# VHH binders against p49116: the designs that were tried, part 200

Target 1, 238 residues: p49116
Amino acid sequence: EGPLLSDTHVTFKLTMPSPMPEYLNVHYICESASRLLFLSMHWARSIPAFQALGQDCNTSLVRACWNELFTLGLAQCAQVMSLSTILAAIVNHLQNSIQEDKLSGDRIKQVMEHIWKLQEFCNSMAKLDIDGYEYAYLKAIVLFSPDHPGLTSTSQIEKFQEKAQMELQDYVQKTYSEDTYRLARILVRLPALRLMSSNITEELFFTGLIGNVSIDSIIPYILKMETAEYNGQITGAS
Short names: E, the ipSAE of ESMFold2; O, the ipSAE of OpenDDE; V2, 0.75 times the mean of E and O plus 0.25 times the DockQ between their complexes.

## First folded at step 12 (VHH)

Design ke23 (framework vhh_7qbe_3; at its last look DockQ between E and O 0.77; V2 from the best seeds 0.00; counts 0 for: pae E 3.6 > 2)
Fold by OpenDDE, look of step 12:
Structure ke23 (fold): chain B 238 residues (1-238), chain A 119 residues (1-119)
Amino acid sequence: as target 1 above (238 residues)
Amino acid sequence: QLQLVESGGGLVQAGGSLRLSCTASGQDYAMGWFRQGPGKEREFVASISRSGSYTYYADSVKGRFTISRDNAKNTLYLQMNSLKSEDTAVYYCAADRWGRYKSPDYDYWGKGTRVTVSS
């Protein structure tokens, strides 16, 4: 069998809504996040191994790991997104909600901690200077995680994950030959993704657009969307 | 399309120093320097990762040249010390969109800046 990923899977270009508003409103944030989510899902779809799992299984995988994929996407696209500015805006909006007594103290703490975790993760990835290939493989490793409950074809998923790991290892050894512990250093960042709440991520980035609809519920639709449809929406929204 | 503009080339005596700059119209690229001497093929000089954490040098320039970058200024630098006649070349800036500091194929290239080292 050929490699799990090719150069076509390394490309991960996020197009931001234009123009950027002077004040980052909820709509802009949600739109940006939605584009990233779509890009992430589309990326997954582009992987032959992902398609080979079948629609039910690959949908289940994405449902299980969308938050992790999204977070990796945030890290990867942090510069293009001006992520720090977005997060600051989110915090500001949260402060407004706090002032209006819309959130409990515990909830505020949870949300703030989540934002901190997101920022910390992205900063850590930036510090590690993760390149596009490494991101692609890390996303694949996250995507093909067999340890989520309710998955079918777990043996096959595990096989794909192992393949992703091996290809990453080969790439790192070749590219970062002077850094013997590069692979370990980047892999140990993955557990941080599991500490992040998908619910809170959804609330922070998507509530303004989807209302009461969950990301989980729309994933099947996203996965069925044609690239052309998405591109049309992007161009139409600009 | 990323635009790369080299500057800083000129005439310098052997043993002298020169600092090249490359201004990029965008961010988030691994970048490198190449050079092409008279009658020679283009050759790799140095490369640097997106954040600057990793650098790589050709053996011919190792210890004499230093690649660095200022991301806030979107500028790549090549500090060239102890210049030799063999360093005479047109120096090109290049960028890799996937952030590979050891890129096998850079996506964007500058027009180059000429460095002449006289004996």
Scores: ipSAE 0.826, ipTM 0.921, lowest interface PAE 0.6, mean pLDDT 92
Fold by ESMFold2, look of step 12:
Structure ke23 (fold): chain B 238 residues (1-238), chain A 119 residues (1-119)
Amino acid sequence: as target 1 above (238 residues)
Amino acid sequence: QLQLVESGGGLVQAGGSLRLSCTASGQDYAMGWFRQGPGKEREFVASISRSGSYTYYADSVKGRFTISRDNAKNTLYLQMNSLKSEDTAVYYCAADRWGRYKSPDYDYWGKGTRVTVSS
C-alpha cells in the first residue's frame, strides 16, 4: 500500500574524501568505496518494504545483492568519484605487478576482464542518461530479487520487485513519453550485474580495509549499525 | 549551491545568429533554456540530458535553435539561428538535480541574459 519508494529514497549523495591526493592510493580508494557501500546499505535498510521482511531475510537479501547495489552505485556516482581515474590507477598497478612477476597471468586476465566489464556497464548507463528516480527503482529491482539461492519469503520478495517494476514503468512513461523503448533499454542492462564478481570487487576496492573477512560476512553488522554511525561512515566523520 | 551564469545575449538583426552560454558549477544535471518576452509568461525553449543524448525543443524554435553541452567545461550552449522578432526575451538557463531532461520543476535558475532581435 502506497508507493514502494518515497522521494527520500531518490536522494543518493556521495561525499568524497577531500582533497583528492596527488597520487591515488589504497587508502583513498578504500575510503571512497567504503562511503559508497555504507550509503548503499543505509539506502536499503531505510525502505519500509525491506524492513517488513524481517532481520534474517534482510541479511540474506543484502548478502545476495550487495555487489549489484554497489555496482549500480559506482555507475550512478562515477563522475563525482572520478571512477575512470581510480580504475586507471588500478590498471597501472596491475601492469606493474606483472612486470615484477607478483601475480599469475591467469589472475591478472580475470581482474582485467572484470575492470573492462565494469567500465562498459558504467558507460552504457551514462549513455542512457539514467536519472535519479530510475536508479532508485533499478536498485529496488535488484534488492528484491526472488531468484537468489537460499532465500525465504520468495513470493513476498517477488511482489515487491513487481511493484518496483510497475513504478519504474509508470515513471518512465510519464517522464520520457516520447521515447517508447526507454524502459526496455534500461531493463536489459540489469543482467550484466550478475556477471560482476564480488570477490574481485573486494580486491579492487576494499583491499586493506576488511583484511581476510569478506563483505558478505560483515553485512549483518553493517545492517544493525545506528543511523548516526552510518552517517559518520558515509562522510568519514568520527 | 549550484551557480548558473548565462552570457552571450545582445542585439542582433532578424535572420541573424547568437550563441548563448551557461556556466554551471557542476555537470550532474539535466539542463534547459527558458525565455520571458516583454509582457509574457516564461516559456520553455529547449532542454538536454546530462550526457547530451536526449534533447527536446519547443515547436516555436525547432529547426532554428540547437542546444548542446560541453561537460569538460561545465558549459551549456544554445545556438540560435534565423532569429525572429518574437525571439526577443530574457533567456534563463535552468537545472534539474534529478537528471530529468523534460523536468516539470527545475531546481536551479540563472539570472538571465537579454536577447533583442531588431526587425
Scores: ipSAE 0.299, ipTM 0.676, lowest interface PAE 3.6, mean pLDDT 85
ESMFold2 (binder alone), look of step 12: mean pLDDT 86; pTM 0.891

Design ke24 (framework vhh_7qbe_3; at its last look DockQ between E and O 0.88; V2 from the best seeds 0.79)
Fold by ESMFold2, look of step 12:
Structure ke24 (fold): chain B 238 residues (1-238), chain A 119 residues (1-119)
Amino acid sequence: as target 1 above (238 residues)
Amino acid sequence: QLQLVESGGGLVQAGGSLRLSCTASGQDYAMGWFRQGPGKEREFVASISRSASYTYYADSVKGRFTISRDNAKNTLYLQMNSLKSEDTAVYYCAADQFGRYKSPNYDYWGKGTRVTVSS
């Protein structure tokens, strides 16, 4: 019944594959994204409130929100990832696919619109200079969302979300007392996350530029991993 | 670990100006300037957010000092105008690992650059 998050839940350090290739390629992008995904799942798993919900509820929550957590992670780590460079490389690849007549025009349009939405979200977060504590609470608000279909224990999930909102409010008022509207400006960024397609995120970051990968199917596995194996996936050591 | 190197300190006449620079090995941090005068505790001077959209100043320097950054060059600046003898101090560059432009605690520190203001 203590704080939802402690200072240990604020640290979120992404380590990029080394060395960075002279030309960004699909392998580098997929490895970088995989490290972010595992870092995000490790973060969620470390929260006592999340642990208290039980395995089936945990799996259902993460399946419902992994893309939102991943997108917040992209925004938080955009500088260390050189995300703008990665997205530019993806756009160039898509343009080549058009020239080679390899993809449906409708699909390419959908993917390009998604990339624009992602860029705008990340830019808006950067302009607000969202800090590590604020990101941690925003991720918690997203994780403990009771309105996803198919969830059980929605009353308890809602209580955890309200606790995250209150702790964010207290943090912002204490830290940025001169900025009366900062909390409101931060919270209104969250609905944009529901516009992000998990299917397209999988295509952009996990199976090369366009393909089929189901993060949904691996979530139970990654939530059960031992800490040492997790660290290997986050750092690429294994 | 982030490395911070200050430069630009020196001797200046009261009413004069100096610009301090701090070269960082990265730019993914909120940053600030602190100073420690003779026989005094280290005190906050100014801070700036990662994107430079937000700045914050100690009351004693508002209107006289301007913090800025050039993220392409990984460099933080402090433009100090209308200098007074009480501005005499060692000035330190600092960075917050969590990106708080109003940080209660900074994680990385430079070795400092000395500023002496003479009458």
Scores: ipSAE 0.683, ipTM 0.865, lowest interface PAE 1.0, mean pLDDT 87
Fold by OpenDDE, look of step 12:
Structure ke24 (fold): chain B 238 residues (1-238), chain A 119 residues (1-119)
Amino acid sequence: as target 1 above (238 residues)
Amino acid sequence: QLQLVESGGGLVQAGGSLRLSCTASGQDYAMGWFRQGPGKEREFVASISRSASYTYYADSVKGRFTISRDNAKNTLYLQMNSLKSEDTAVYYCAADQFGRYKSPNYDYWGKGTRVTVSS
């Protein structure tokens, strides 16, 4: 059995909508987020081990971890996305809602804390200077998590996760041999992903585009989307 | 394609100092300096991560050279102190697109700037 990931899985290039507006409106934010979501899911789909789990298991797995994958994607693509600017824009839009008294104080606090956690996570990853290979393996570790409820083939999923962890370990040891604690520093960031609410992420990044449709409900369709169709969405050719 | 342009090379006396610069046409790269002396193979000098949180040096330059960067200016620097005749080389700037400040293979290279240390 070959490696879990190959060099083809390291490339993770997000193309932003063009042109960038002077004012980041909800549409731009949602479109950017959607592209990242699609990229993340199609990345997962490109992994042979993921394909080997079957369609039903694949769908369940992505449903369970899409928020974590998406968040890792935000961190990885933070520079190209101008994530800080996007988050500032989101906060600004939220402030408008606050002024209109549409949100409870508790809800406002939850949302603001979530935004803070997102920013902090991305900043921490940037400070660690996580490289493209490390991101690929971290995403694989997150993807092949057997501890989500309702999953089938958990033994196989666990094997894939272990393989991802081992390959990451080998890579870090080989590439950053002088930093013996780098692997540990990287892995201890993963628990932060579990503290983030998928519902709040969905509300912040996707409400303006999908309306009342949930990410959970569209995941099967995204996973079945043809590469050409996806590429068309990226290039805006549709 | 990322463009890298080195500058700051020149003639300097042994024991002197020189500061090299490398301007990049893009952002978000781990970067490094290499050098190639007369009749020698290209060798690693120093590297720096995207956020500058991590730096690495060849043993031959450790304590004498300092790598740094200004991301706002898309510029990489190499401060060279206590220069020796052995430091005479063409110095090249390199960048890794995957953010590997310990890159086994940098993707982009400058044309180089010549540093000559006279005794």
Scores: ipSAE 0.847, ipTM 0.927, lowest interface PAE 0.5, mean pLDDT 92
ESMFold2 (binder alone), look of step 12: mean pLDDT 83; pTM 0.864

Design ke3 (framework vhh_7qbe_3; at its last look DockQ between E and O 0.86; V2 from the best seeds 0.76)
Fold by ESMFold2, look of step 12:
Structure ke3 (fold): chain B 238 residues (1-238), chain A 119 residues (1-119)
Amino acid sequence: as target 1 above (238 residues)
Amino acid sequence: QLQLVESGGGLVQAGGSLRLSCTASGNDYAMGWFRQGPGKEREFVASISRSGSYTYYADSVKGRFTISRDNAKNTLYLQMNSLKSEDTAVYYCAADQYGRYKSPNYDYWGKGTRVTVSS
């Protein structure tokens, strides 16, 4: 019924904890990542099509895709977050853990490979100069993914995804009509998101917050929060 | 609030060249140049993506003007060659918060710099 996204769904402004410390630490990284996570969940919850699926379907859907939304958020906000600096700090920490024999060699290889894939994804999105409208539609495409195990209402979810794909196509063709291949170049970036491990994302960005509780376990509570509480978490006020 | 300050305007002979600069308080924006001639509406001149990889030009300036940016200096440039009297205008630097280098609506504007092209 009408467009899937409105202009209110395009604004996606991340505020970073201030001031940025001279030495990046686990607390700064975790607070920054938490703000992005809450911003991403607030964004998803605000979409009328998402609301129409019902609370149980909403929680199942976000549990399945939160890491993809978070990864798109990292790419979209990479400059304001100074993501390259954050990832460098994480790599330094991992190298210290190897020297102190705190992690297995296999685990370190898995984590470093994931960091490389994340850097490659973010760089590829930056090279394409993906705009805020395109990010909004890409996030909608990953949010309304019917292929995740255990989802209900998959037929309706698929219809919403197709609508997001059509709106992206219409947007790109109208806005960048001279660039015939732009839509295709954008869409071929999406499969890389399924290669991102939510477990490793939690380890990289959320070690100080979660206390070994997975993010998918807290998602129902995040989605039921009052709007004022959401805004507090996005800015770090509560 | 993004601040944009243009410089480099002045009086130039027809056929001459001039380089405009726009200093910004940040660089995570798609940016562009617009101009407003005497008694005319403000019109698009050129735009550039956040990374600088994509540029777009109005037909009236294509081949004569070159937009570029230096993100390390937060500076946008417009190199104007083969100037014509029709290029006489106040030139404005603009930025799109959504990163669209072909934006229908720019969110931030400078105060402008005057370019006068004499015959």
Scores: ipSAE 0.696, ipTM 0.871, lowest interface PAE 1.0, mean pLDDT 88
Fold by OpenDDE, look of step 12:
Structure ke3 (fold): chain B 238 residues (1-238), chain A 119 residues (1-119)
Amino acid sequence: as target 1 above (238 residues)
Amino acid sequence: QLQLVESGGGLVQAGGSLRLSCTASGNDYAMGWFRQGPGKEREFVASISRSGSYTYYADSVKGRFTISRDNAKNTLYLQMNSLKSEDTAVYYCAADQYGRYKSPNYDYWGKGTRVTVSS
C-alpha cells in the first residue's frame, strides 16, 4: 500500500483560546489542553491506517497512548501554547492547593516531578528542533504501539508502527543527510513519554473542565466528533 | 500568515562586512537566507533551525557568513564578512512552517534587501 502518512498529516495547527488572560486561570488551561487533545485525536483519526483498525481497536489504541500523544502535542505546540507560562500557572495553582492541605507530601512530589518531566521533555524536543514531519511520524510511532495491554490486531498495529518508523527514517535521511545520528537522537526521546503518568497529566490539565470524568471515558466521544463540530468549538469558544 | 521584513542592505566595499536583519511576526519557524544576483537565479545562502541549534550554509559563503537569530526579538540575522563582488544580490529572508532548516520549500518570503559589493 501507499505511505502511512501524507503531507496532510504533517499539519498540526493548534488554535489557542483568545484572548489570553493576564493571569492564566484553570479554565484557560483546560480549554487549551482540550483543544490540543481534540486536535491530537482527530489527527489520529485522519490516518487511513488508523481507520482500518476499526472503532473498537481505535478507541483502545487511543486510550492506551493518549497521554503520549498529548505530550508530543505539548512539545510540538509549546510555543503557540506558551507552555512554560501554562506550567508556571499550574504550579501556582498547585501551591494554593498545598496551602489548603489538599495534597499529601508524596503527591506533591509526584506532581512536581511530573511537571518537571514535561518541561524537560518539551525542552529537549525544542533543542533537537524536531520538525513537523518528524513529529507526525513520532506521533504515529507512539499511536501504533502494539505493546499496550488489551489491544486487538497487534500484528497489524506493529506493521503500521514499522511503516511509521521506516518513513521517518527515510525522511530524516533525505532531509538531514549530513546528520547521521539524528534519527537515533529523536527516537531515544520516546522512552521519556512512557515515564509520564496519564493520571497526573489529566489532573494538571483537565480537572477544571471535566471534573471527575476521565479522559479515558471521553475518548470515544472525541473520536466520533465531527470535524465541523470541532472547528465550531474552536471558533465559538473564543 | 507570517510577515518577514529584511533590512541592513547597502553598498559595501570588497572585503567589508555587512549585517542583515529579518524581522518576523513570529519565531516558531525555521528560517533561511536566499539571494538573487543580477541575471542569476535565486540561490540558498544559509538556514537556521527554530532554536538556533542547527545551521546550514552554502559552500560559497561558508566561513564568511554567519546566520543567527534572536527569538526574543523575532529577528533573523546574517553576518556577512569578507564580502566579494559575487555576493552582490538581493537577499531574501524565508521561513519554513514545519521547522525544517533544510527545507525543500520555504513557505514565507520577505521582499528582500539589496546588497552591493563594489570592487
Scores: ipSAE 0.860, ipTM 0.934, lowest interface PAE 0.5, mean pLDDT 93
ESMFold2 (binder alone), look of step 12: mean pLDDT 86; pTM 0.884
ESMFold2, look of step 14: ipSAE 0.588; ipTM 0.822
ESMFold2 (binder alone), look of step 14: mean pLDDT 86; pTM 0.885
OpenDDE, look of step 14: ipSAE 0.858; ipTM 0.933

Design ke4 (framework vhh_7qbe_3; at its last look DockQ between E and O 0.93; V2 from the best seeds 0.78)
Fold by OpenDDE, look of step 12:
Structure ke4 (fold): chain B 238 residues (1-238), chain A 119 residues (1-119)
Amino acid sequence: as target 1 above (238 residues)
Amino acid sequence: QLQLVESGGGLVQAGGSLRLSCTASGQDYAMGWFRQGPGKEREFVASISRSASYTYYADSVKGRFTISRDNAKNTLYLQMNSLKSEDTAVYYCAADQWGRYKSPNYDYWGKGTRVTVSS
C-alpha cells in the first residue's frame, strides 16, 4: 500500500469572496466559511483511503469531525481569511445581539469563550508555524479518528489514522531533524479541537447562510458535489 | 509569482558588519538566505519561519549572523557581523510556499546581492 497522503493533498488553497466589503457582514462571513467547509470536505474526499471507506462510513466520519477539520482549516487559512478581522466582526455582531437582549448571560459566555478558544487555537498554530504538510497530516489524523460514536469500520479508520501519524512523524523527523520535540508539540494541540462546540461554530459562521439547516444535514450533499459545480457557484455568485 | 529583491550588498572590511534586506511581493512564506562564493556551490546560510518563531543557521555563520523579518513590510533581513573573507559571496533570498523554515526546496529565489569582504 502506498502512502496515505501524497503531495497533491498538501495543497489547500482557499479563495475568498471578492470583493471584500468594507464592513464584514454576516453574508461575507458565511460565504467565506462555506467555502472553507467545502474545501475541507473536498480535501477529505480526495484521499483514496477516505474513498475506500464507502459513502456511508465516510459521511459519518465527516459528520463527526467536520468542526475539527473546519477549525484546522481556519488556522491554516487564517492569514488569507483575515481571521482576526472576521472574528472581530462576529464579536461586534454578537454585541449587537446582546444589546437587544436576545441572548442569555450564560449563552453569551459560552459563545465568547468559544470565540476565544478559536482565536487561541489559531494563534497557537501560527506560533508553531505549522507548515502545509503538517496541516495535511493533522487533518488526516483528525479525519480518521475512530473514537467517534456510531462509526463503522473503526478498525480500518484506526489503521488510516495510524498511517497518518506515522507519515507525519517521518516527515517531521526528516524536515525538522534538529527539533526533536516538534512532533509532540504539534500533536498536543489536537485536544483543543475537541473542546470546541460544533453547534456554536455553526451558529457563528453559518447561521446567516443556511438558516435552520444544519451542517450535519448538508454534509452528504457537499461530499457529492462536484468541484466544478462549486466553482461555478462561486463565480456566479460574484 | 512571488518576487524577491535583495539589497544591501557591498564591499566591507574583515571584521566589519553589513545588513542585507530582501523585499517580498507577497506574505506568508518561510524564508531563507543562501550564498554562493567564487568557485563554490550555493550553500545555506540561515532561515526563518513565517512567524519568526524559529530560526536556523549554518554552523559557519552561527553567532555572527542574525536573520530576522518584518512581516508588515514583507522584508527579510540578514545582519552580518564579524565578517570574514570566506563570507564573500552573492547572497540570495529564498522563500518556501509551504511554510517550511527548513525547506528542502525553496520555490522562489531572488537575483542576489554581492557581498565582498576584503582583508
Scores: ipSAE 0.847, ipTM 0.927, lowest interface PAE 0.5, mean pLDDT 92
Fold by ESMFold2, look of step 12:
Formats: C-alpha cells, structure tokens, sequence
Structure ke4 (fold): chain B 238 residues (1-238), chain A 119 residues (1-119)
C-alpha cells in the first residue's frame, strides 16, 4: 500500500532536439514527438502500481491510452516544445498537400478539426495553470482506466484509478484550498481526450517513422526498452 | 538552474509607492514575492501563476500591492502602493518549478532587494 505516486513521478522533463532548424521539417517534428512518447511510456513504466499489473496488462493499458497520455504530455510541455510553431508548420504542410493534390478534402477537414481541438485543449489547460502534481495525477487517472475491453485485473486497475482520483482530490484541496471548484474545472477537461484520434495523431506527429508502423505495434518494444536505449531515444544519441 | 535578480528597492516615505522587478533567466514557473523584516521570519507577500490567470495575496497587502508578470520579458513585478513602516523588509523573488501558484515550498530564490519605508 502507500501513495500511488511519489515525488519522483512528478518530474516530467522533455529535452528537445537541438538546435531547432530554421525551417521545421518532418524529421524534427517526429523526433520531438518520439521523445515525448518515450518520456510518457517511461513515466508510466516507473509507477509501482503499473509494474504490479504484469507485462500483458501493461501493454494492453498503454495501447488503449497512449494517445491520451501523449496529448496530456503535449499540453504539459507545450511551451518547451514550441507546440504552436510545430502545429503551424503542420498546417503549412497540409496547404502544400492541397496544392499538390495529395489529400482528399474530407481528410483535410478531419485533420484540421483535430488540430483545432488539440490547440483548444492545450490552451484550456494552460489557462487553468495545471501544475506538475496535477498533471501526474491526471495521467495516472487516464492510464488506470478499467473500462478497456480485454483487460485482466480490472478490479485492481479500478482500485488504482480510484486511488489516483483520491490523491488528486487531497492534493488540490490542500494546495488550492481557496479555489473550491478547481478539482471540478480540471476533471471536466478529461473527456476531451477521448475525442483525440490516434490515427490522426500518428499522421500529425509520427510521419517519418519507417514504413507504415503504428504506435500500437511498437508499444511492447518501448515498454521493454532498457534505460540506456531509452536515454538514446530521448536525446537523439545513437 | 533558474536565476532570479530583483531590483527597484530603496527608501520611500510612508504613503508612497515603489515598483519591484525580478528578471528571470527563463519562464514556465509560478512565481512569488516574499519579504523578511528586521528580526522577523520570511513571510509570503504575493504569488502569480505561469499564465498570470491566478494571483494570491497575503491579507496584510491586499488592495495595496499588485503582482504581475510579462512573460515575453521574463519579468515579475510587484507594484507597492500606500506603503507603511511595517512594509520595511528585504523583498525576495521566488519560483516554483512545478507551477503551483500557492506553493508550500519554492525552489529558486533571488538575493533580495531592500525596501525601507520612513515615517
């Protein structure tokens, strides 16, 4: 027993590829997004409750929620990533694809709608000034969702989610006691994460991966990755 | 490591005003002002969130002091009006790396700027 998260799980420090190129390109965007994805997966793996569920359950949970964790990571790291600049570069690329007749009008509409939803979500989180402790608990609530089909140990997963919710509530009440509605304002933002499409996220941020590799297919590899390999991925070394 | 440098302190007559500044070597922090009077413990004055959407003030300064920030300049301000002898202190700029505008424990501190309010 004990707390679900410790102070070590509040740290979420993203290092960007350096230097930022004069003109953003697919390789810079994909490297930046890959670093955030690996940071998010390593964060999840470091949680003792997550470790206790076993490899098969871990893989199933992360496959179900990676896009939500990634989106929370985008919001948390939006300033250090210069996310608005990345999104602007993606919009410019889409405009070029229209001129080159490379995408259908329906697909472009779907992608632009997704970009607007992502931008709105990130702006709303910034306006609320969600702190690092709150982000850690929100990510835990998203990670330990018991309602995914095919999961084993759903009772244990549900207990972990309830513990994350309780710890967030206790934290907000102690830290922001004068703001009676802060917890409610924060929790109301979570449903927006379910509206984010994983296949559009892959198109926006992971163009440049070898072949037609889906994030779902690489998750077991990322979760088994040794610490030295992980550090190489987030720094761009080897 | 974040570096914080205060300025704007000085001698001012009671009822007067001062504007303190704190230049930060970076942004993405919740920030605040503290003060320490002669023979007293350091006390909270005011704090502001990363986006400036949230501010919080000690009761003793509400209505007289205004905290603000300019994130483009990485600068925190404290506008101090209707100054009293009790406001005499060294004023410190502080930052919370976790983004808590009501932080129980700030991670980075400036060296302070002295404010003396004469009667």
Amino acid sequence: as target 1 above (238 residues)
Amino acid sequence: QLQLVESGGGLVQAGGSLRLSCTASGQDYAMGWFRQGPGKEREFVASISRSASYTYYADSVKGRFTISRDNAKNTLYLQMNSLKSEDTAVYYCAADQWGRYKSPNYDYWGKGTRVTVSS
Scores: ipSAE 0.602, ipTM 0.846, lowest interface PAE 1.6, mean pLDDT 87
ESMFold2 (binder alone), look of step 12: mean pLDDT 83; pTM 0.864

Design ke5 (framework vhh_7qbe_3; at its last look DockQ between E and O 0.68; V2 from the best seeds 0.00; counts 0 for: pae E 2.4 > 2)
Fold by OpenDDE, look of step 12:
Structure ke5 (fold): chain B 238 residues (1-238), chain A 119 residues (1-119)
Amino acid sequence: as target 1 above (238 residues)
Amino acid sequence: QLQLVESGGGLVQAGGSLRLSCTASGQDYAMGWFRQGPGKEREFVASISRSGSYIYYADSVKGRFTISRDNAKNTLYLQMNSLKSEDTAVYYCAADQWGRYKSPNYDYWGKGTRVTVSS
């Protein structure tokens, strides 16, 4: 068996909606997020091991980890997305909702904490200067997580995760040989992803675009969507 | 395509100092300096990660050279102190698109700037 990931899986290029508005409105944020979500899922789909799990299993897998994948994507694409600006815009929109008394105090706290966690995570990843290869392997590790409830083929998923971990280890050891603890430093960031609520992420980034439709419900459709179809929609929407 | 433009080279006396700059047409790259002396192969000088958190130096320049960057200006710097005749070379700026501050193969290169250290 060949490696889990190839150099083709390192490429993760997000194209932002154009032009960027002077005021980052909900639509722009949702569109940007949607593109990232699609890119993340498309990336997963491009992995032979992912395909080998079958449609039902890989769909369930993505449903379980889409928030983590998305968050890693945010971190990886933070610069091109101007993530800090997007998050600031989200906070501003939230403030408007607060002023209108649309949210409870507890909910406000939860949402603000979530935003803080997102920002903190992305900042931490930036400080670590995670490279494209490392991101690819980290995403694979997150994707092939066998500890989600309701998954089938858990032994195979575990095998793939281990393979991803081993390949990451080899890569880090080879590339950053002088930094003996880099692997550990990178991996210790993964637990932070599990602290983030998928529901809140969905609310912050996707509510304006998909309305009452859940990310969970559209994942099967996204996974079946052809890249050309998506690109066509992107160009048509411009 | 990313463009890298080096500047700041020139003639300097041994023991003197010089500061090189490299302007990049884009952001979010790990960057480094290389040099090629007369009749020598191109060699690594220093590298710096995207955030600047990680820096590496060749042993031959450690303690004398300082690599830094200003991301707001998309500029990479190399402060060279206590220059020696052996430092005479064309200095090249390089960038890695994957953010590898220990890149095995940089993707983009400048045209170089000549540094000559006289005795």
Scores: ipSAE 0.840, ipTM 0.924, lowest interface PAE 0.5, mean pLDDT 92
Fold by ESMFold2, look of step 12:
Structure ke5 (fold): chain B 238 residues (1-238), chain A 119 residues (1-119)
Amino acid sequence: as target 1 above (238 residues)
Amino acid sequence: QLQLVESGGGLVQAGGSLRLSCTASGQDYAMGWFRQGPGKEREFVASISRSGSYIYYADSVKGRFTISRDNAKNTLYLQMNSLKSEDTAVYYCAADQWGRYKSPNYDYWGKGTRVTVSS
């Protein structure tokens, strides 16, 4: 009935761990990424349309799209989190792993290509001047994707995605009225998100939190958290 | 917390020029200039997107004022040419945390710099 997203769903404030270490390390990177993940899950859970789909559908939907939401979050928060510095630190760590023969050449190539794709995606979003309202609608479009296997309520999910698309269109046309092609230029960036590997994202950003972590396995617990517990995880408070 | 510091205000004759600067503690914001004349409400002057690709001017200053930014220096500029007595105001730098260059509400404001245009 009402709009899919309200102004409260535009709010997406990432706070970085304090104090900042003199040199970036695995713990700092993992804590920063964890805060972004929890912020993204809290954002998704706060949407009335998402709440209406029910717990099992919510879990299935987030399992299908968490890496895309996380990647949009990285692009949105790239400046605040100094993402280029974090990625450079990861590259240095990978170079040390090569010197110690810890990774195969094929795996290293795969990981470096993923990092390059991530940098290109974030740069392209910055070049387009994607604003916070546009990010909120793009995240909603990604969240309410009906074409993932195993989903129930796909007709309802499709209607929510259509509503997010319509609201994005209305916003872009009003705010960027002098740029007729802006919506199309924004939307053609979305397919790149599906080519991002969740496995590599886990390795790059979450290995220090849990060994060989599976975000897939913890999503039901994250979605069930009380709001106060979410705020603790988002800010690092306990 | 974003800090915005304006400078470059002063006294200038009608027809003259003045350049305002605003230094910011960060660059991830859409920015704008506003002004408040004697006995008037604050009014929009110009705005610019984070990258500088989108720019919007109030009709009253279009063609005379130029907004620009240098993201390497975290500095916003307003070049004011062909100044009129009606341009006399305190000029404020503002930032929208969501990156909307046509923002209905700006989140951060400087203290302002006074511009007086004598005729």
Scores: ipSAE 0.461, ipTM 0.765, lowest interface PAE 2.4, mean pLDDT 86
ESMFold2 (binder alone), look of step 12: mean pLDDT 84; pTM 0.868

